# VH-VL binders against o27280: the designs that were tried, part 376

Target 1, 266 residues: o27280
Amino acid sequence: MDSMNVPEVLEIKRIVEESESVKTFIFSWDFRREVRPGQFVMVWDFRDEKPMSVSLIDPVRSEIGISIRRVGEFTDRVHGLSEGDLLGIRGPYGRGFELMGRDILLVGGGIGMAPLAALADEATARGMRVDALVAARTADELLFLDRLEAAGVNISTCTDDGSCGFKGFAHERLLTLEENHDMAAVCGPEPMMFQVMRILDERDVPAQLSLERYMKCAVGICGQCCLDDTGFRVCAEGPVFWSQELSRVREFGRYRRDPAGRRVPW

## First folded at step 17 (VH-VL)

Design B10 (framework fv_bamlanivimab)
Fold by ESMFold2-Fast, scan of step 17:
Structure B10 (fold): chain C 266 residues (1-266), chain A 119 residues (1-119), chain B 107 residues (1-107)
Amino acid sequence: as target 1 above (266 residues)
Amino acid sequence: QVQLVQSGAEVKKPGSSVKVSCKASGGTFRSYGISWVRQAPGQGLEWMGRIIPRHGRANYAQKFQGRVTITADKSTSTAYMELSSLRSEDTAVYYCARDDQYEGHFDPWGQGTAVTVSS
Amino acid sequence: DIQMTQSPSSLSASVGDRVTITCRASQSISSYLSWYQQKPGKAPKLLIYAASSLQSGVPSRFSGSGSGTDFTLTITSLQPEDFATYYCQQSDDTPRTFGQGTKVEIK
């Protein structure tokens, strides 16, 4: 019941180096502000503020983890920090994942494994059977394999270059996997998510998909929330959407917007 | 599973330096740290420092700061621990161990390298 | 630095006995505690991590408990191969620190 809109200055307790481009920053957290897998926080480095998915949720230890990929000036500065340094954190925000049934499938690409790692922890703690398809361009970009293995998750991997597991794309690997799932959660590059969603729809598996570009909409910044050729707009409902919601969005999986708002093919 | 193999035993003179190697083999892609732990004859375990081989800085126990240097060579999957200004009390078995970044436990361990400092 | 104190420093036991070793941290370490077994001339072997999680391949007679500052390793029905020195280790902060060890020897 405390306000989440004021950033709290928190000390970085631990830094985990997940890959050459991804680090997880772990903070002590007061769980009177509940956080769920699929939600995000706003990370403030005292100059800029960016949304980041929560990748570790541990109420027993009173800790959260935030995984950040190095892609620009803000993330380069944050990656330069050390244990003991400070960051501003506010949130959590957004619609998180819902767990249903007994057998679940997680499909993650690159940094999209971050919110799915937190979901895997919750699902396994509840005694659910978890299958994870972890996809990346190369073996070096596969994330959270040790965490998933320690949690008892059944892991399948695929890489575009064949350096680990199945050689090919996530949707191609998914076609070779068992169909016994009560739900799926998907997060990764939008073209990957679109192809995965189509397969899950054909299998009648209800799917939830997490879209990074809609994280700001959940905190009332509406610039990224324009959906559909018919002019219908979805605001403040992200970042997690049901597959039936995304099936109506012609832009999903086909086009992105550059900083000037122009449509650019994926 | 990752296996760690260390270099062989060393006999060194006081004031010299020793550099112990720790080669990782048999692992799949996974991110981990390498810690160095020593054990003097009949004594307990003493943590010296750690490195994340992919990226990051080495961290050292204060007692060894200035005398120990931990490095890693990604091309050979080998971590190194160099200890300078050796004294007789540095006589010990030196272990490398995989450091789990989330939990901080050590598994697997190298077989150990005996370092004897004598004139 | 976080100081780790084990009790007892040594104990004598017989095969089939229940053995309890305690470990105390000088400040709260949550559940960031591991237990290791070491036999003469060998590297330590991980038994338990996260205070209570049994490492794969370790017999179920080993168990860990505790949180905060007080932790316990229990060996139910001691076996001949269990005579060894046991160490606790904290990983909540840097530097990582070990207890002084507990030697479990034949009565």
Scores: ipSAE 0.692, ipTM 0.856, lowest interface PAE 1.9, mean pLDDT 87

Design B100 (framework fv_bamlanivimab)
Fold by ESMFold2-Fast, scan of step 17:
Structure B100 (fold): chain C 266 residues (1-266), chain A 119 residues (1-119), chain B 107 residues (1-107)
Amino acid sequence: as target 1 above (266 residues)
Amino acid sequence: QVQLVQSGAEVKKPGSSVKVSCKASGGTFRSYGISWVRQAPGQGLEWMGRIIPRFGRANYAQKFQGRVTITADKSTSTAYMELSSLRSEDTAVYYCARDLQYEGHFDPWGQGTAVTVSS
Amino acid sequence: DIQMTQSPSSLSASVGDRVTITCRASQSISSYLSWYQQKPGKAPKLLIYAASSLQSGVPSRFSGSGSGTDFTLTITSLQPEDFATYYCQQSDDTPRTFGQGTKVEIK
C-alpha cells in the first residue's frame, strides 16, 4: 500500500462549530501530499474509521479542515473531542472537482456544502465569480454562510420551512435565478441533485455532482458503490462526476441500494 | 451587516453579581461566536470567554473560571455574561464582540457596558 | 496560554510619519493575528486580520505583516485620526489573548 493508505496521527488544532450537529476539525497538513476540493479522507478515532469530506484547504497555513455531522456513535465520540486531542487521518481519496470558465454556480444541500466551501475558496482564489445556492431544511442547518460571505461569494439561501431566504427546495429557487454560469458544482441529497442537474442541462451549463454514496464505501473496491448502468464504483471513480456521465445512469435520482444490494426508491 | 447592542451601565456592591446583555441584529446569530472582553480603567483588553450560541457551550479564561457564566438565548439573538462575587478590581468596561470562528478575529464590537463596583 | 508582547508600549509621532508597531507571540501562531485600533471612550475597531488582510473600510495606509511569532503593523503616512492605542490579538488558541497595547501620541 502506498503512504496515503497509512493513517497519520494528527492533533486537532482547532474546532469550528458550524451548527448544532456539524463541526469542522482543523489539522496541520503536509501539502507534499496534495488535496483538492471534492476529495475525502478516512478519519480514525482508534476504534472505527469513517470517510469525511475535506471542507478547508489552506496550503499557506499548512492546514486542512474536515467537517463532520453528528449522526451516530462514531460521530458522537468525535464530537466529544477537544483541541489537542488526536485523530488518525489517511488519504486524500477520490476524484476532486475541476474548475473551468469565469463564473461558477455552487448548489449545496446540508452537509453537501462542506466540499463546496473548499471549492468556493479555490474558485475565488482563481478570480472566478462565485454564486452559491445554499439549501437546508431549516435556517439552523444552513452551513458555511459566514465563510462564503468572507470569501466574497454571492449567496442565495432556501429552506424547506421558509425560516431563511426562499421558502422551498433548491431546484425551485434555482428556477428563479439567472442562466449565466460557465459551470456548476452540486452536492447534497441525491433527489435534490437530480432535479438541479435537469435544470442545468436545459440551460446548457456543465455541472459536476458529488455523490455521497462514497461515504458508505470509503476507499478501494466496493460492490455497493456500483452504479446500475455504467458499473462505476463511486469510491474508486467518484465521488465527483460530470452531469453528462450521470445523465446516462438509470439509477441516479430514481433508486438507491440497501445493504443487501436491492433497489429502494428515494 | 451585524450590529451588537449592549445593556446599560451598572453600579454594584462587592460580593454581588452583574449580568450584561448583548443583542445581535443582522446576519445569522447561530453562525458565529460571541466573545466577552473587559477593560479596566487605564488598562488593556482582557478576554473573558466565548459562547457559540448553537451549542450553548462556553469557553472561559482560567482567571474567571467559577465566577463567569456566558449564555445565549437564540430566540432573542441575545448573549449574556454574568460575573459573580464582584470585587473592586472588576470595575471595567465589558464588551461583547462577534467571534468569527475560522479566523477568530472580533468584528463588530458592542458599544461596551461600564460596570462599577463600589461600596 | 499564548502571551502577546507589543513594542513599544508608547511612541510619539507627527502627522506624515511612518509608524511601526511590533507584536511577538510566545509560541507560533501561524498567521492567526489581528490588529485593533481603540480611541478613548470607544470600542476597539478591527484594522487587520489574518496577519495581513485589510478590513473593509480601513484606509490603505494601514498594513500588517509577519507569521509565526513576529508580527508588524505599519501606518505609512500617519493622519490626525490615527492617534490612538493599538492592540494585537492571537486567535490560534483559547484563551484568546491580547498584547498590552501601544499608545501612539502626538509629538
Scores: ipSAE 0.356, ipTM 0.709, lowest interface PAE 4.0, mean pLDDT 86

Design B101 (framework fv_bamlanivimab)
Fold by ESMFold2-Fast, scan of step 17:
Structure B101 (fold): chain C 266 residues (1-266), chain A 119 residues (1-119), chain B 107 residues (1-107)
Amino acid sequence: as target 1 above (266 residues)
Amino acid sequence: QVQLVQSGAEVKKPGSSVKVSCKASGGTFRSYGISWVRQAPGQGLEWMGRIIPRFGRANYAQKFQGRVTITADKSTSTAYMELSSLRSEDTAVYYCARDVQYEGHFDPWGQGTAVTVSS
Amino acid sequence: DIQMTQSPSSLSASVGDRVTITCRASQSISSYLSWYQQKPGKAPKLLIYAASSLQSGVPSRFSGSGSGTDFTLTITSLQPEDFATYYCQQSDDTPRTFGQGTKVEIK
């Protein structure tokens, strides 16, 4: 793990276009550095560095994938790259998801499906039954459906505008699902995760939630990734947390922190 | 699951162009590519190019650059392949096929469109 | 471009025979290799993807193996309906490329 803090320059092997705003960048990876679903890496374009979730983990092919949504200057530059171009990768960092039981539920919103897609691959490879609830504002923003289908995942979709599947929010769709699960993993917008967590708690389903809010520092204690009440550091003690840990945090589902550490409502 | 339906057979004169359509149906699993593959009588399979319909990005085999244009109309879920400056050696069955995400294999295939170039 | 070469170009076999078709890539393609069956007048049908994954609905007598540059398609007990041309295809890079095909004649 000594090399975790030094970026390794890797060639972009393949680029998969997931949506108009999301691409997955695939790299050859030396699995002597273990990577687990739910972990993230720092992506360096030789000017700026940003944290990105690992969305594909394939030890058989010796490949990892990193899914990036175009939301600003850094990600716009990265989206302009081609196969054969170089990026620096540092990591992995953070706690990954834990798989337990036989039947699992994945609930993802938007780009939050990225770490859950990697988790789905691992769970199906272990012979687990996987149900995924994939939520987005519109049908065009639903991510990884083809990949989840290919993996044998049972898929439910939900869009705010009703353009695909259930019309409404993820937590409203979840209320109509009847299957019991041994665990759940949730990743997406924090208000969605809060509502989903409450339902899973009522059903006594242990849930793991991934918090990947703005982070400037990937390996140290920093105000941008510190949670209120508990002093948790998302980059060091997360990004994956059990629902019981998050239920006592005033911040979760109500507000986040900007780069200066100030509270910003959702 | 996606199903692909192609336009009907065409007979064209040398020097003209042909535009073949490929209509996709079967729901909202839309992060796929559409590849075009041709097969001359008694010959093997030859990849021409692909497009990811929702983004409009196309890639072409070098042999066809300058003569082939692959486009997509998202509103009708239809991909098109236009081949210009036709010669008799362009006589072939033209297939569209879904280029499956991550693996890049082709499934399903359209039924094929026979294009005959004859003077 | 990645060149795909199949061997043999054609073969004749009896019903019940074990048939092996090989495919060689000009550079490593990991396991990004698919096999297709094509019958006269029909579109190709996917048999195997990711070098060894059997497509749903394809009989278990078909199997694929290999990685890197060398791949094989095996039919363990040839049936009359297996009369066809078989193609390998790489998907590691663009352009996508096919082998030249192997024609299997049952008799």
Scores: ipSAE 0.463, ipTM 0.742, lowest interface PAE 2.9, mean pLDDT 86

Design B102 (framework fv_bamlanivimab)
Fold by ESMFold2-Fast, scan of step 17:
Structure B102 (fold): chain C 266 residues (1-266), chain A 119 residues (1-119), chain B 107 residues (1-107)
Amino acid sequence: as target 1 above (266 residues)
Amino acid sequence: QVQLVQSGAEVKKPGSSVKVSCKASGGTFRSYGISWVRQAPGQGLEWMGRIIPRFGRANYAQKFQGRVTITADKSTSTAYMELSSLRSEDTAVYYCARDYQYEGHFDPWGQGTAVTVSS
Amino acid sequence: DIQMTQSPSSLSASVGDRVTITCRASQSISSYLSWYQQKPGKAPKLLIYAASSLQSGVPSRFSGSGSGTDFTLTITSLQPEDFATYYCQQSDDTPRTFGQGTKVEIK
């Protein structure tokens, strides 16, 4: 436990450019510390520390990958790093996805495809049939399509502007898909996840959803990552939640909180 | 299912340039890389460079730096390789191939474009 | 640049033979190695990627092994269509580099 909270300084072994705003940083990893799809790590650049989802889990090569979108000062600095540079990594933290059944659906928006890419690798390695609905604002923001295709995943795409695949939002595309699945895993912007959850609920498909927004609290630090009605601490109880747990949360899909705790609409 | 179709054979004079095209169909062209690999008669495979069309960013082998330009037109799903200041030793079959980002292997390959440089 | 060296440069074999081709990297490339088959006048065809993963549609008589610097391609029970040139390729670093090739000829 205590040793999990001390960052290990690791060398960036390889960098994969996923899009103009997203890179995956690959590190050697000692798999005596197990990592599961849906878990996150704290990334430390020796100045600031931020939570990032694990997007690649490769015990055969003893590697993990962490995908980072450029959205501010910390991530801009990290994007400026090169192979051979050092970062602090601690974790993993949080509850990962649970695989069930034979046929699964993945629905990802933007960087939300990162933890789902790791899940797709595990599901296909287990011989499961995997359908993925990959959504983004534009074609250039669709992530991990080549990796999913290489894994044998059946891919559908949608973009808000129609530049690739279905023109529209993920939930609109999902309505045109009539296949039954044993479970779904969903990760992306919260309004997208809310709409997708509603449709899966109507179809009686159990869904697991990953909530990025509350990953600010590291394990061992209390009270900073709680959901409105349920009191879940994302870093300890999430970030992955079953849809039935989220259907009762007032904040989910409706508003978020700023650093002062004030409600802000999506 | 991705397929790559290349432009036809070229015969060029020394000092000129050649531009070979590689049209992709199937899959999402923007999501994968395209590498260019050449093979001189009776010789092995030599990697020239790659582009990831999503970024429009290309990487080149040092040997070709300054002479090769790899570009992509996302609207037509076509990658191009232009080689300038042609010499007789540039006579080769030029291949484009889909470049898988994580593993770095090449599949599928285009059929190849024969480029002959002679007077 | 990472240098890839294959051995042997050529070999003669009969249908039904077991053929082994080796590939050595000048530095560790983990398992970022692929094997290709090329027939005269044709583009190369992917056989193996990630050192040991068989490409879909490739016969199971082909197998790859190795990690770090030393890699092997094995063809069990060689068939007439297997007479070709084989290349290894590393993808751990840019530039991507190939071995010089191994020509498998009929005895």
Scores: ipSAE 0.538, ipTM 0.776, lowest interface PAE 2.8, mean pLDDT 87

Design B103 (framework fv_bamlanivimab)
Fold by ESMFold2-Fast, scan of step 17:
Structure B103 (fold): chain C 266 residues (1-266), chain A 119 residues (1-119), chain B 107 residues (1-107)
Amino acid sequence: as target 1 above (266 residues)
Amino acid sequence: QVQLVQSGAEVKKPGSSVKVSCKASGGTFRSYGISWVRQAPGQGLEWMGRIIPRFGRANYAQKFQGRVTITADKSTSTAYMELSSLRSEDTAVYYCARDHQYEGHFDPWGQGTAVTVSS
Amino acid sequence: DIQMTQSPSSLSASVGDRVTITCRASQSISSYLSWYQQKPGKAPKLLIYAASSLQSGVPSRFSGSGSGTDFTLTITSLQPEDFATYYCQQSDDTPRTFGQGTKVEIK
């Protein structure tokens, strides 16, 4: 049977507090259901179901982690849970990142570092050189720095307020970096990703970008996650896209769509 | 690289309380936990509890629940461990250590604070 | 609570010897096991984490192995500075718990 489409009730094994607004929930996982960096799962609290990116993939320990930012009623309830409590997990879904070459640049903003942290683990395990540009509004919102350091990743930070590392936005910091990479992976606020993609395209660096567009369903059956111009469904054909694919999407980085399909500025 | 510096030795009377400080310095990252571990003379290591300073969340070993309070002052990068209702059995060296949330190992450690409880 | 038991509680060795210390957990802890060295009057020092990962700056003569319930710390070619007490520690569950310690003494 298609066990991806039925939620499995799993016990929260461990909770890691990443920041005041972000927690990582760790579960035992049966890796007969493969999970790749960049994929997401549907998290069910027995009332509502929401998509969350997988941020830890550890087949040796038989564990996965999902990182959740507190942004509303569902996430507030999930943040109130303790180790030993139960959540429903359905998936994984979506296209994961593809690794190529010897050198990779990761550019992450806020919670966008979650899927990139899982990717960093896989890239380093493959023997790739990994450079990460980690961006946030303030130092307290920089995520996964200890985990990236432990994995042997070369880290650069930037904060909007200058409280840690470069003072400014991710794309401004990227302009000061002249190192060559075989590929890049980018995840964060869509306006940040648009600016980063533009710079990487100019430098002829192939990039994959992860879009967390609004979704009502995990498998793309309802069209709420459909991209303008291309007809891509983020939950079915994404969330990871090559920069060449996104260059044809006029709304990328400029506006999003609500459940009714109306344009809403970022 | 983070370094932890603890407050100096204390001599306390039975029934009083002691508050030990642990100041973090070096590095620029705020993502860490602080665990408190004690060692009585000639004995092994005993974990007391931890705090994640970014959120003020603390959890404690059951043996110390109700007597220990772990707090943090983010403005001074200082964690505190307060132990109340002191007994002679609480005579020990008290260590703070950075607690790596994913792996759960302790590195670096503070230099230790000797607490002697005597009448 | 998860109980950690070390063996032996003490051993005598000479410089150049190969030393092996074992640690047993009362239940499976996967690879959530760390080893520490402590010298008299000093704080413990991390040697190994995740059962087999050598901490930066620790000499390569130290190695860790094992998973589940049985773990081993090995010191190849013991040096004078290695005479110390060694502790294992599990981090699979709370409370964190330590072994009772193994004292490595000069013969």
Scores: ipSAE 0.510, ipTM 0.768, lowest interface PAE 2.7, mean pLDDT 86

Design B104 (framework fv_bamlanivimab)
Fold by ESMFold2-Fast, scan of step 17:
Structure B104 (fold): chain C 266 residues (1-266), chain A 119 residues (1-119), chain B 107 residues (1-107)
Amino acid sequence: as target 1 above (266 residues)
Amino acid sequence: QVQLVQSGAEVKKPGSSVKVSCKASGGTFRSYGISWVRQAPGQGLEWMGRIIPRFGRANYAQKFQGRVTITADKSTSTAYMELSSLRSEDTAVYYCARDWQYEGHFDPWGQGTAVTVSS
Amino acid sequence: DIQMTQSPSSLSASVGDRVTITCRASQSISSYLSWYQQKPGKAPKLLIYAASSLQSGVPSRFSGSGSGTDFTLTITSLQPEDFATYYCQQSDDTPRTFGQGTKVEIK
């Protein structure tokens, strides 16, 4: 519907501080605009517009939540806002996660837990068994543990510094976890997702991965947003892709693009 | 899954201070908030304040601002409530409770700590 | 601060009766409302959160309803173990505030 492409000015109803660098902003939402986990919205602060994943979907209370990490000027300004302040929201956009089977593994790193928290709510509402591996640099940066626990999710944690759970990276922790899932959903830094994807492929677990850099493709902006590095530029509506689609992409997990379009190692 | 265990009963003199502890086990202490709620004999429940251990930030009800300090020790998964300048009307059972981030309900509760202010 | 008012302050009912307790907020709190049961000498126990969500392990005879400013706790078939004081609590804003309590006396 065209109404999804027009920014609607919404009041910030609640702000949940997830960590020193992450806040979730909660808005009233008219669910005539369908929203699914894995989709994103464009957030407009009346100066700049940026894509942000939807992290809470609550049709009973008619609310959505958008989790934002402080990484630059736009996000610094948004973090300075208070309940009652206004933001422009348009969307949702993009391809959401698909659920199948009885058991799902969620693997999230940092802010990548945001879309996975919304997915956890939907999976548990469908009666699925949900295991989550939540990764961060430190215990104070682990995100959404309270929400995952409220949803009945079985939680494993890992931190780079060992301050909570396993000491190490998500893929190292995953190697120590049992192998019994019908599917997985993964979101976080690309190098982490690449390593996790390879392990899940070895275990024959189909996985969906959410890639921030492809949010522009979903709203019709292609530019440097391509998966195929072999001379054919493929622009697909992201941000969610099956692992089988990503396994043939040479850049995935190895390189990113800077603003000038140059390849830069992760 | 989370269990909260509080320190034992205290008898204090007027003008002194009391520090009650609340030890959490069975969950990730840094993932949730801890609220303190008191109940004077024959009275209802009165919220005093909360802390989010992850940030070390506390919020207080205005009635207690300046007299109450709520802190958390992340290394021992223990929250503390210290109430100063004690008066006889501070005689109450003091409870800690897990404060869920998104809904704000309290579950579980500690068993309570009886604080009696008497000469 | 958001003020929470319960009615009645106390009631007497027979085993098997339907009991309703009302809670009113001084301003809209959406559905950020919880109900607690407190038995003599014990800590409060969560019964209902988000106005109508039954806490795991709580008997189905307990139910909650309402939104905005008016909320109701219903016990459809009162049992002897339901002798207790019941409290509502809002979590829409800080400070968190409770109703004054409703004492339910069986018999």
Scores: ipSAE 0.724, ipTM 0.858, lowest interface PAE 1.6, mean pLDDT 87

Design B105 (framework fv_bamlanivimab)
Fold by ESMFold2-Fast, scan of step 17:
Structure B105 (fold): chain C 266 residues (1-266), chain A 119 residues (1-119), chain B 107 residues (1-107)
Amino acid sequence: as target 1 above (266 residues)
Amino acid sequence: QVQLVQSGAEVKKPGSSVKVSCKASGGTFRSYGISWVRQAPGQGLEWMGRIIPRFGRANYAQKFQGRVTITADKSTSTAYMELSSLRSEDTAVYYCARDDTYEGHFDPWGQGTAVTVSS
Amino acid sequence: DIQMTQSPSSLSASVGDRVTITCRASQSISSYLSWYQQKPGKAPKLLIYAASSLQSGVPSRFSGSGSGTDFTLTITSLQPEDFATYYCQQSDDTPRTFGQGTKVEIK
C-alpha cells in the first residue's frame, strides 16, 4: 500500500530498557499492514530518518516494537524520548525470515538479537522447538533473555569476557551445541555471521542471515549496495539472505564500505 | 527458577534510615528487574520503585523520590532498598519482587521485611 | 498516575461458589494487567498476567479476562485455600499501581 511509503506519526506507547545502550519502543499498529520478523521500518525523529529492525510483533495487542541501540546523535535523541512522545514510522520494508522444519537455531550477536526475538515469538507460536545462542561482549549486553525464556526458548549464552555463560565467541560456543536443526537464522556483526555460516554449512543446516548495515538499500536510498563484481545488490533482495546466496558475495565477512564507497577491512 | 530472600525485621527510631536486602538465587540476576513494594498494616500494596541490575539504574515513585535509594550488587546477586528520614507512617512490610521486563508483573516475591518505626 | 478501582472491596462466599472480582483502570492499559492472591502474613502470589495468561502452577479454576479499562478475575469453583485478598495491578505505565484489594471471606 502507498501508506507504507509515507511516515505515519505514532505515539510511543511504552519503552522497555533492554540494556545500558538498548531500548525497545512500542507502538500501536494496525495489522491490516502485515509485519513479519526480519523486516525493518524507517524511524523519523523529525530531523533524521534511520532504518530499525522490528523486534516485537504482537497482533493480539495490536503492537509492534522497535529496538534501538545508542550509537550516535540520532539514536541519542531517540533514547531521550519518553512515553507519549511522537516518532514517524514508515514501512515495513525488506525480505523477512522464512520458517522451515520443526527445530530451529537462532544465533544473535548484540543488537542482532532484535529481529531474532521477533522470529522466536513466531516460531514458538507455531509450535516449533527453538534453540537460541545469544552472544555479546559482556553479560550486561546480552539482550532479550527474559523474553526468550518466557517464550519457552532453550537459551545458550556466550560472552567475550566470560561474564555470562561460555567464555568466547559465538562460533566457538556453536561447536559445543547439539547439531539437530532444520534451519538457522543468524544476525550480528558480519565476521561473527561468516564464522557461524561456515559451521552451519558443514552441518548441512540451511541458514538465513540478516545484513542490517544494508537496510537503507532495501528502500533504494544507497547506490553502494553493490557488494562485488557480480553486481549482486543487497538492497534488491535484503536484508535477509540464505547462506548459499551470501557464499557468492566476496565482501561478506571480509570488508565493508566507508562513506565514499571504498572497501575497508573489518 | 528464581528465589528471593530478604533480610530480617527492623525496629527504627523516627528520623533514622533502614536498609533492606533482597538476595536472589537461581537464574541470571542480570536478566530481570527487581521492584520494591510496601504494605502498611491493614492496607493495600504500594509500589516504591525498581532497579534493573543490568544497567544499575533505578526508577522511583514520586512519593518516595528523595527518600528512597534502590541499589544492586551483581557480584552477590543482592538488591537493596534504603529509606531515610523514617516516620511512623513508614511502618510496613517491605517486599522485593522479580519484575518482568515486558509484562511488568511480579514473580517471585521475597518473604517480606517488617519495618516498625517507633520511639 | 493510573488509578485502579477494584470491586467489591469484600465478599462472602461458600466453597463451590463462582466468584467474580472486577478491576477498572482510569485510562486504557490494553492488556497490561496482573492479578495476585495474598494470604495473611504472606507475600502476594501471581495468578494471572497479561490480563488472561494463567501463571504456571496456578489451578485452572482461576481465569482472567478483559482489555482496555475493564478487567475480571473469575474463580469458577471456590476452594478452602482460595479465601484470601486479591489485587489487580497495571503495568502499562509507571508508577505501577494496584487496586485496593478484594477480600474473599468464608460465608
Scores: ipSAE 0.042, ipTM 0.613, lowest interface PAE 7.4, mean pLDDT 86

